# VHH binders against Glucokinase (glk): the designs that were tried, part 25

Target 1, 317 residues: Glucokinase (glk), of Thermotoga maritima (q9x1i0)
Amino acid sequence: MPKLKLIGVDLGGTTFSVGLVSEDGKILKKVTRDTLVENGKEDVIRRIAETILEVSDGEEAPYVGIGSPGSIDRENGIVRFSPNFPDWHNVPLTDELAKRTGKKVFLENDANAFVLGEKWFGAGRGHDHIVALTLGTGIGGGVVTHGYLLTGRDGIGAELGHVVVEPNGPMCNCGTRGCLEAVASATAIRRFLREGYKKYHSSLVYKLAGSPEKADAKHLFDAARQGDRFALMIRDRVVDALARAVAGYIHIFNPEIVIIGGGISRAGEILFGPLREKVVDYIMPSFVGTYEVVASPLVEDAGILGAASIIKERIGG
Below, E stands for the ipSAE of ESMFold2; O stands for the ipSAE of OpenDDE; V2 stands for 0.75 times the mean of E and O plus 0.25 times the DockQ between their complexes.

## First folded at step 11 (VHH; framework vhh_ozoralizumab_d1)

Design m35 (from m30 with E99Y; at its last look DockQ between E and O 0.02; V2 from the best seeds 0.00; counts 0 for: pae E 20.9 > 2, placed apart)
Fold by ESMFold2, look of step 11:
Structure m35 (fold): chain B 317 residues (1-317), chain A 123 residues (1-123)
Amino acid sequence: as target 1 above (317 residues)
Amino acid sequence: EVQLVESGGGLVQPGGSLRLSCAASGFTFRWYDMYWVRQAPGKGLEWVSEISTDSGYTKYPDSVKGRFTISRDNAKNTLYLQMNSLRPEDTAVYYCARYDYDESSGEYTFDYRGQGTLVTVSS
């Protein structure tokens, strides 16, 4: 039997990417396009379909996995709604793409696709109990338990970024206060740096960035490595928030591995060292030594690999 | 001197719409996340919207989510609030604000300093 290629579509509000992926998770070809949501859903769907056909031309690739933001009906391949696509209401995305491409299309939420990508291609390989977080503009999360994706009663479970870690903390986009996302996301870090400029403008963070508008997580961690007091203060707040959340996930899910991805995970040991130490402060002694906390190996390719992994999950790999 | 000048309020029937504006000056507008807050007669200050410096993040409480839209134009130093499907409960003075560290309280708080703009929703 020939080894099949996988097609992964990482659908975002600004860009989408389509990748041709080998069965073992190598990206063989990748094309990225502007999503252009303002042009309407028919144009977006057409351009995704054209890109799928471009990427897979001359290849044995009968299946497509697509990771989408928003609320989805995974069984019927429908995007119910998404803030990224304001005119999308119950869009039969998999059917529309299938008729344009001649391929069988599977749909999953983008955060769930991330943990599936880790299960099939990343640090989650060989594990049946996985917690994964992606630290980007927001915080997405997913859980595999007993070898299967945890989706909850209504398919909306595992909103890991919205556990409350700071009572009376910063406002969160979800409408409440003190969520992990509001403290530990790239967006939260940029906000803390801009808010702190008035008091801490002499910090190395701002010298490295050149202005408070340009200050971001990279500048924070670079300054923290050099011992900058303000950078370490913010790093410690982020670490404490992550440790509280991760400790909760450890207690609830008893995972073999906790995988942290997204751009912030590139910080390395300035983040992960203190995080691993702080998690121990928040867990029951019986959990010590039962888990690992690691950076995702899939960083920049996680979206495409996550989307491709939907195929393996649905047809067994 | 930092100035925030709100405009666009008025009398509107229930179900109607208004667009509020806030002209900012005396500070580097693009460096600040911006907020709309409101105060109904005899009540405390209520947060009603937030927008990040680059408009990449917006936030609303449940009471206005889906009805109000915040936006900004950094080239014109202007903040906007589009208010749709207005209800009598939206009657308030609306202020634009920064969120900044307040030395006297030791906490971050809303820094609103304009006169506000009155929105009255009534039959």
Scores: ipSAE 0.000, ipTM 0.104, lowest interface PAE 20.9, mean pLDDT 89
Fold by OpenDDE, look of step 11:
Structure m35 (fold): chain B 317 residues (1-317), chain A 123 residues (1-123)
Amino acid sequence: as target 1 above (317 residues)
Amino acid sequence: EVQLVESGGGLVQPGGSLRLSCAASGFTFRWYDMYWVRQAPGKGLEWVSEISTDSGYTKYPDSVKGRFTISRDNAKNTLYLQMNSLRPEDTAVYYCARYDYDESSGEYTFDYRGQGTLVTVSS
């Protein structure tokens, strides 16, 4: 009999990806399709189900894990609300997919899926105390403590992007000033770059980007690597914000490892070098040496592997 | 709470000098460009100086260029304005200000400023 395989669904507002994953975390098949949210939830769910059946055709893959953005009822498999799916309200996603595919379906928030992916397939392997951050359009977080996913009473815990790192700083979408997301996300970086153009129009960042409107984190860190003054200033602000947050997480969760993923993490040592150094400034001496700060190794596979990891988490590994 | 406290104003004769100070608190001072603005009696708010976070960039309107110098000490969370060759038309309340962007309006405003310090230039 063929070895059990896992199905992971990475659900996004623009695209969704479905992967067939081996038990040891190898992606055997992957299909990405446009989500087409505007077609309505029924159409989206149908297409997801069809894609699940497609990638699993002829395979022993009875379980599906799905990582979704937004507020998730992980126990009942309901998407309560997601900004990426504005017309989705209390959608029983797992039940709908189960009906269509005949498979057992598990649902998790995408940030939680991310930390689970790290736990089972990524840098978190072998660790029971993990803090994970995904730095993209926004900042999501997940926490594993004593081998358990931290969910909170209502399943909405570990909103690590919404800790205040800059009092009276930039306004966050959550309505609070100075959240980590408002300073260290890709969105935040773009904002800083747009705002800075008036004073720093000669910066290498804008030369690389071609225009202030196109300037993004990639351009920022590329410029920073070349010693661009403006870019380094922004990098330093981002690093300071991240360092403060990570220090807080270290104090709270006492993790073995802090894993940072997402687009921003692709910056490499221009980000992580200073970050590791700066974190030490903000932690108590007793915590020095108790943790690692690393980039996620999953890179492009993080979504599917995270989703697939939900299965391992739910059925016991 | 963002606090900006200006000091150093007073009465001075034409051609005289003053140095204004602004003590900042309640926010990470080193991450913000800072400004001096002034309001003369019966007039609107006028920008008079700006300085970047690292002091590498300064700008002045023509009305004060060559006479005023803005500086900052990030370690002390303090902004300065050295005013030389003062003129009667420089008479105003001077404010230390931080720029804020209002996404709803798409505008930058000096929403954070102190109580101001009065500078009177008169013979």
Scores: ipSAE 0.809, ipTM 0.918, lowest interface PAE 0.5, mean pLDDT 95
ESMFold2 (binder alone), look of step 11: mean pLDDT 80; pTM 0.788

Design m36 (from m30 with T28N; at its last look DockQ between E and O 0.75; V2 from the best seeds 0.00; counts 0 for: pae E 3.8 > 2)
Fold by ESMFold2, look of step 11:
Structure m36 (fold): chain B 317 residues (1-317), chain A 123 residues (1-123)
Amino acid sequence: as target 1 above (317 residues)
Amino acid sequence: EVQLVESGGGLVQPGGSLRLSCAASGFNFRWYDMYWVRQAPGKGLEWVSEISTDSGYTKYPDSVKGRFTISRDNAKNTLYLQMNSLRPEDTAVYYCAREDYDESSGEYTFDYRGQGTLVTVSS
């Protein structure tokens, strides 16, 4: 009997990706398409369904997991709304995809899918108490407690990127100030680098980038490794924000492991060393030694693997 | 709420010295460049010093350069201005200010919130 394959759909505002995944987390096929949100929801759904059928052609893959940005009703497979998809209001995404593919489709929020991907395929394997963050354009988060995804009363819990870490700090897109996302995201880092150019134009960051407009987190961390004073100042601000947030999660969730993914996590020890040290400054003594803080091993594959892991979570329980 | 509380002003003779302090709260002081500004009677605000987050950059206008020294203690959330060789034209209310940045205009702004501290230099 052929071994069943998993289909993971990583739905984003700019692109979506569909992967065929083995039960142990190996990506066997991957197809990426432009989302083309401007063409309307029917076109997006059609193109996702066509790509699912393309990826699974000739394979025993009866299940699809889909990670979507926005507010979702996971029980009924509905996307209530998403800021990435302006015309999406109570879209019955799983039903529409099931009709077009003949497959059983499961839906989860993209940040929650990320922590599930870590639980089933990543650094969270063998752990029942996991906190995970993705540090990208925004900051997404997810929590597993006692082996189960934390979703909250209305299914919108674990908005970890929106805890306030800098009172009266930078403006966040959510409408408040000083959210973790407003300080520690890739977007926040690019903003600090653009803002700083007038005073710090001699910084190595700008030499590496070639201009302030091209300066990003990669240039920041490369310059910080070389001791650049301005780069270290921004790195220290990002570390302090992350440490305050992570300390809060440690106090609330008592996790075995805190997993940090997304492009910024590729910085390595220039970020993680100081972060681990600084977290200790913000936690109660009883929590010292009870957790680990690690980089996600699922970097570019995290979206597809997270989506595929929804299947394992839903049919394995 | 951002709070900046200035102190240390008073009446001094020309040639005298004063040290001003500014206690900051309600924001993470160490991440902001800080300024001293002053307002003489009947006049607008005048910039008198600037210091970066780590004290590696300080700047002064010619009118006070060599006489005033800005400093900060990030552990105590406190900004200082040492004012030496004071002159009658230094008479003003002195404010500390947090740097802010207006993304839409691309310009730095001064965010001052305190009552200020009065410095009077008079014979």
Scores: ipSAE 0.342, ipTM 0.730, lowest interface PAE 3.8, mean pLDDT 92
Fold by OpenDDE, look of step 11:
Structure m36 (fold): chain B 317 residues (1-317), chain A 123 residues (1-123)
Amino acid sequence: as target 1 above (317 residues)
Amino acid sequence: EVQLVESGGGLVQPGGSLRLSCAASGFNFRWYDMYWVRQAPGKGLEWVSEISTDSGYTKYPDSVKGRFTISRDNAKNTLYLQMNSLRPEDTAVYYCAREDYDESSGEYTFDYRGQGTLVTVSS
């Protein structure tokens, strides 16, 4: 008899991906399609369901995990609100997909899905105390403590990107100044680069990018690796912000491991080296040596594996 | 709360010198480009000096170039303006200001500035 396989759905505003995943975390099949939010929720849900059936055709895969952006009702499988789906209000996503596919469907926030992916398939394997950050357009986070996902009273806990790391710093989209997301996200970095062009137009960052409008985190860190002064300055600001946040998380959650994923994490040691050093400056001595800071190994598979991991979390592994 | 407190202003004769200071608090001083701006009676706000976060970049308008020097001490959260060879036309209230950038418009502005310090150059 074939072994049980998992279905993971990574739902995004631009594209969604559906994957068939083995019990040990190998992606066997993957399909990515345009979300086409403008076609309406019924069309989107229909296409997701069809893709689930396509990926799972002829396979023993009775469960679906779906990671979604926005405010999620985990227990009832409802998308309450998502900026990526502005017309979705209290959409019973799990019920709709279950009706169409005949499968059991579980829903989780994408940041929580990420930390679960790390727990079951990534760097968090074997650990019961995990802090995870995704550094992309925004900053999301998830926390596992004592083997349990931290969700809070209303299921909206672990907003790790919205801790203040620079008082009276850059304005965050949440309305608060100085959030981690406003300093260390890809969006924040792009802003710094655009702002800096006036004074540092000769920087290698802009040569690599071709224009200030095209300059992004990749160009920043590439320039930083080559010793570009301006790039290193921005890198240092990003690192300081991350270090302060991570130090806070260490103090609060006492994690075994802090896992950082997303596009920014691809910078490698030009980011993580200084980050590890700087965190020590901000933690109490008793915490020194109690944790690891690592890059997520899941890379592009983080979405699908995170979504699939929801199944393992809900049914007991 | 962001605070910028200027000091060092006063009455000086033409050809004299003054050194202004700005004490910054309430934000990470070292991550911000800083400016000195001034406003003379009946005139608009005029930029007179700019300095980058690491002091590697400074800029002056022609009106004060060669006479004014901006500097900063990030360890002390303090901005300075050394003013030499002062002229009557330099009479103004001088402000310390933090740079702000609006990404949507691509415009630079100041989100915070101090109460100012009066500099009067007169014989």
Scores: ipSAE 0.791, ipTM 0.913, lowest interface PAE 0.6, mean pLDDT 95
ESMFold2 (binder alone), look of step 11: mean pLDDT 80; pTM 0.789

## First folded at step 12 (VHH)

Design m37 (from m30 with D102N E103P S104E; framework vhh_ozoralizumab_d1; at its last look DockQ between E and O 0.71; V2 from the best seeds 0.00; counts 0 for: pae E 3.3 > 2)
Fold by OpenDDE, look of step 12:
Structure m37 (fold): chain B 317 residues (1-317), chain A 123 residues (1-123)
Amino acid sequence: as target 1 above (317 residues)
Amino acid sequence: EVQLVESGGGLVQPGGSLRLSCAASGFTFRWYDMYWVRQAPGKGLEWVSEISTDSGYTKYPDSVKGRFTISRDNAKNTLYLQMNSLRPEDTAVYYCAREDYNPESGEYTFDYRGQGTLVTVSS
């Protein structure tokens, strides 16, 4: 009998990816397509359904997990609102896809999907107390405590990117100054680099990037590795912000493991080394040694595996 | 609350010197470029000095270049302006200001400024 396979859908505003995943977390098939939000929700949903059928053709894959950005009603499978999907208001996504595919569909917020991916397939395996952060365009996170996904009263809990780490700091899109997202996201880093150009135009960051407009986190950390002073300054600010946030999460959730993913996490030890050291400065002594901070091993597969992991969370592992 | 408190102003004769200080609080001082600006009676706001977060970059307008020196102590959250060879035209209220950048417009502005300290240069 063929082993049960899982379908994961990583839904984004620019592209969506659909993967066929084995029970042990191997991606067997993957298809990525432009979301084309401008074509309307019906077209997007149709194309997602078609892609699901495509990747699962000839396979025993009765379940679909979808990680979606925005405000999600995970119980009813409804996307309430998503900034990148302006015409999506209370869209019964799971029902719509189920009708089209004949499959059972589960929906989670993409940040929650991320932590579930880590729990089932990533660095969180074997742990019941997990804090996970994804550092990309924005900062999202999820929390598992006592083996349960933290969702809060209204299912919108664990907005880890919107804790204040720099009082009266940069303005965040949420309307608050000094959020982690406003200091340590890829977007924030790009902003810092653009700001710094008039004073630090000779920095290796800009030489690597070719222009201030093209300068991003990759260039920053590459330059930092080479000892560029400006790059290291920005790195230190990012690390300080992350350390303060992580320290807060440690105090609140007492996790076994803090997992950091996303594009920025690819920086490796130039980021994580100082981060691990700095976190100790901000935590109570009783928490020293109770946790580990690690990079997500899922890397590019985090989206699909996170989405697929929703299935395991809902029906069992 | 962000606070910038200037001090050190006063009356000085032409050719004299003053050192201004600005005590910063309510934000992470070391992450921000800082400025001194001044406003003379009946005139607009004039930029007089700039310093980067790490003090590696300083800039002055021609009007004060060679006479004024901006510095900072990040450990003390304090900004300084050493003013030498003062002239009557330097008479103004001097303000400490924090730089802000608008990524949409690409414009640099000051999002916070102190109450200022008066410098009067007169015989």
Scores: ipSAE 0.588, ipTM 0.818, lowest interface PAE 1.0, mean pLDDT 94
Fold by ESMFold2, look of step 12:
Structure m37 (fold): chain B 317 residues (1-317), chain A 123 residues (1-123)
Amino acid sequence: as target 1 above (317 residues)
Amino acid sequence: EVQLVESGGGLVQPGGSLRLSCAASGFTFRWYDMYWVRQAPGKGLEWVSEISTDSGYTKYPDSVKGRFTISRDNAKNTLYLQMNSLRPEDTAVYYCAREDYNPESGEYTFDYRGQGTLVTVSS
């Protein structure tokens, strides 16, 4: 029990990472490789399997958890499709990896893996009702309710980044307008900064970045901390979008804790202070004091930890 | 649905003044730069004024600079144009407009606008 080691696979379109993880969430070994999707699915699966065997050589690690982007059939371990893997159609990923590794393999969507990582290794420990968001290039999310991952009828529930927070707002890559992802993601922030350059070129954001093409969320929050008015204006839009979304999640899921991770969450109190205040503006009074909003304690390896946590979820405890 | 409703137009003598209003709904007004544009009889749309989300930046073409003032009230979702020293060449239908990105053209456009309000400057 205390010696169980876990294998977490963070599968991405550009790179994949495999980690050997202790039962308490310490990464003992990590290998990252180019995914090389263009070489075909058999090559990708073979390279993942080889890397699993490399990372676990000499270790007692009979289980693998794998977090994948896209639409998955978690019960059968199938990746139905993903924009990151254009030639993948109903790939029996867990069976193929099990055959090549001799290990029991579990599959989950990458955003759901994130909330499981928080449940087992992060700020969600000890909570049965968790909402988690990752604020990165896109916005992923997941929900634990009554101690269990919320998956929905078809296993695709909890697309938290695609709730509409701005009616008739910015176009989202999902094909609709005004999604949280279209306003509060790193991609959305870069777009606002490029759009704003004509009128706000004297902003500290652009001086820190060197050009509008290089301006990103880090420059935004650095400038906002220094009182830059344009940076604060964009920060306020991001905060309002997040607060509206989080208020909705609070009303729907009655969570004990709302955990926000991903690159943008590193902004710290310039983001979280106003966010906590603004959420109160959008919730029913009966919800005041029923939740916390916190930054994720998981760092660069949240993907591996999330993937490893699938094992803990599926085999109990 | 994005809705912009202009009002305040009318008939005025040369040298007179009018104040136009635009009521906005169906989107989060405070996050968008706003514009006034006009269309004289038989002509295309002409840009008349521009205001940033926080009112910290305004811009006017030379034809109206010093005579027209754009403003906004984000709490009321309302855009204004104060027009002074009006001239017969200011006669047009005036529209307020919201920025929108057109992915086909790769440009920001004035496609979101109302039916406008007619301003006639005549003696």
Scores: ipSAE 0.390, ipTM 0.733, lowest interface PAE 3.3, mean pLDDT 91
ESMFold2 (binder alone), look of step 12: mean pLDDT 81; pTM 0.797

Design m38 (from m30 with S104E S105T; framework vhh_ozoralizumab_d1; at its last look DockQ between E and O 0.74; V2 from the best seeds 0.00; counts 0 for: pae E 3.3 > 2)
Fold by OpenDDE, look of step 12:
Structure m38 (fold): chain B 317 residues (1-317), chain A 123 residues (1-123)
Amino acid sequence: as target 1 above (317 residues)
Amino acid sequence: EVQLVESGGGLVQPGGSLRLSCAASGFTFRWYDMYWVRQAPGKGLEWVSEISTDSGYTKYPDSVKGRFTISRDNAKNTLYLQMNSLRPEDTAVYYCAREDYDEETGEYTFDYRGQGTLVTVSS
């Protein structure tokens, strides 16, 4: 009998990815397609279903996990609302896909999917107390405590990117000033770089990028590694913001491990080194030594593996 | 809330000097470019100096260039303006200001400023 395989769907506004995943977390097949939200929800759902069938053709893969952005009803498999899917209102995504594919489908928020991916396949393996952050266009996160995913009363808990770390700081899209997302996301960094060009046009960041419009987190950290003063200044602000947030999470959740993923996490030790040091400045002495701060090892596979991990979470591993 | 408290203003004769100070609170001072602006009687708000977060960049309009010097102490959350060779036309209320970007209008504003300190240059 062939071993059971898992299907993970990473749903995004621009693209979605479907992967066939082994029980131990190896991606066997992967297909990425444009989401084409403008074609309407029915078309998107149809294409997702077709891709699921394509990836799983000839395979024993009876379960599908879907990581979705937005507000979801994880118990009923409903996408309530998603900013990147304007026509999706109370869409019974799991039922629709189940009808089309004949498979059992589970739905989870993409940030929660991320932490589950870490729990089952990533740096969180073997841990029951996990805080995970994804640093990309925005900042999302998930929390596992005592082996259970934290969801809150309404299933919308663990919005880790929307804690205030800079009072009266930059305006966040959520309407609050100084959120972590408004300071430490890729979007925030790009904003800092665009604004900084007026005063720091000679910075190595812009030389590497070619233009202020193209300047991003990668260029920032590359320049920082070379000792560029402006780059280091922005890095320090980002690190300070992250450190304050992480310290808060440590105080609240007392995690064994804090896992940071996303594009920004790829900066490596130029980010994580100072971060680890700075976190100590903001935590109570009793928490010193009780946690690890590490980069996610899943990198580009985080979406699919996170989605696939939903299956393991729901069926018991 | 953001608080900026200016001090050091007063009456001075033409050719005299003053040093203004601004105590900042309610935000992370070291992450923000800071400005001095002034408003003379019957006139609009005029920018008079700018300094970057790390003091590596300063800028002045021609009206005060060579006479005014902006500086900051991030450890003390304090902004300074040394004013030399003062002229009657420098008479104004001087404000310490933090620049803010208005995403709706796409403009930078000086909405975050203190109550100001009056500088009067007269013989």
Scores: ipSAE 0.759, ipTM 0.897, lowest interface PAE 0.6, mean pLDDT 94
Fold by ESMFold2, look of step 12:
Structure m38 (fold): chain B 317 residues (1-317), chain A 123 residues (1-123)
Amino acid sequence: as target 1 above (317 residues)
Amino acid sequence: EVQLVESGGGLVQPGGSLRLSCAASGFTFRWYDMYWVRQAPGKGLEWVSEISTDSGYTKYPDSVKGRFTISRDNAKNTLYLQMNSLRPEDTAVYYCAREDYDEETGEYTFDYRGQGTLVTVSS
């Protein structure tokens, strides 16, 4: 008999992607479309359903996993609220998609889907105690403990990007100051680079970018590798913030592995070398040697693989 | 909250020297550019020195350049101002300030909140 395939939906505010995924985590087919949030929720749901049917045409793929931003009710498949979809209030997303596709649909928060993708397909394979962060526009986090996703009392736990690492530091969109997200996200890095231009316009970062408006994390890390003083100042701030946060997660969760994904993780050892060293400064001695800190191996496929892994988590195997 | 405590002021004769200190707490000192500003009687605030996070950049107005030296010790969360060849016009209350950034205007602002330290140059 043909082996069952998994369908993963990576739902974003600008685009969504649907992938057909083998049980081993190989992406067999992928379609990306504009989300077109402005057309209304019914249009978005219809377009997702049509894309699911397109990707799975001619395949035995009875299950769909969806990673969605925002607050979700995973048991009932409802999107309560999402900053990416301001008109969405208690949308019964899994039921609406099931009706249109004839498939069984599972919903999870996108950051939780990321750690599940690592557990089933990535660097978390074979580990029961995993902490994962995705460093993108914001910072999402997820935790697996004793082999199971940590969701908390109300299903909103593991907001790892919102631990405070700089008292009275930069403003965070969550309404407080000094969150990890406000210091170490791609958005935070762009802001530091734009703020710094008047004083540091001779920095290699701006030569590489061509303008302060175009300066981003890639230019930062390229300049830091070449010894640029301003780039190294910002890199050190990002590393210190991550190290303080990761040390906290190590103390709280005693993980076997800490996995860092998202665009910033592509920086490689200019980020991870100093990070691993600095974490040691902030942990109790008994934790030295008990964990690894690694970059996610899933790269651009992380969203679809995370979404597909929801299926494996919910039905087992 | 953010706290800045200035010290080291006093009465000195023209040509004398003083070293001001500023103890910082309530924020991560090493990530912020820092300033000394002063307010003479009947005048507004005047910027008198600036130092970057790693001390690789310092800046002074012409009125104090060559006479004042700003420095910092990030391990001790302390900012310093060495003031030499003091003149009567240097008489003022001196404040240290944390740099902040007003995103709406695109301008740097001074976040100062200490009582300052009085420097009087006379006789």
Scores: ipSAE 0.426, ipTM 0.772, lowest interface PAE 3.3, mean pLDDT 92
ESMFold2 (binder alone), look of step 12: mean pLDDT 81; pTM 0.798

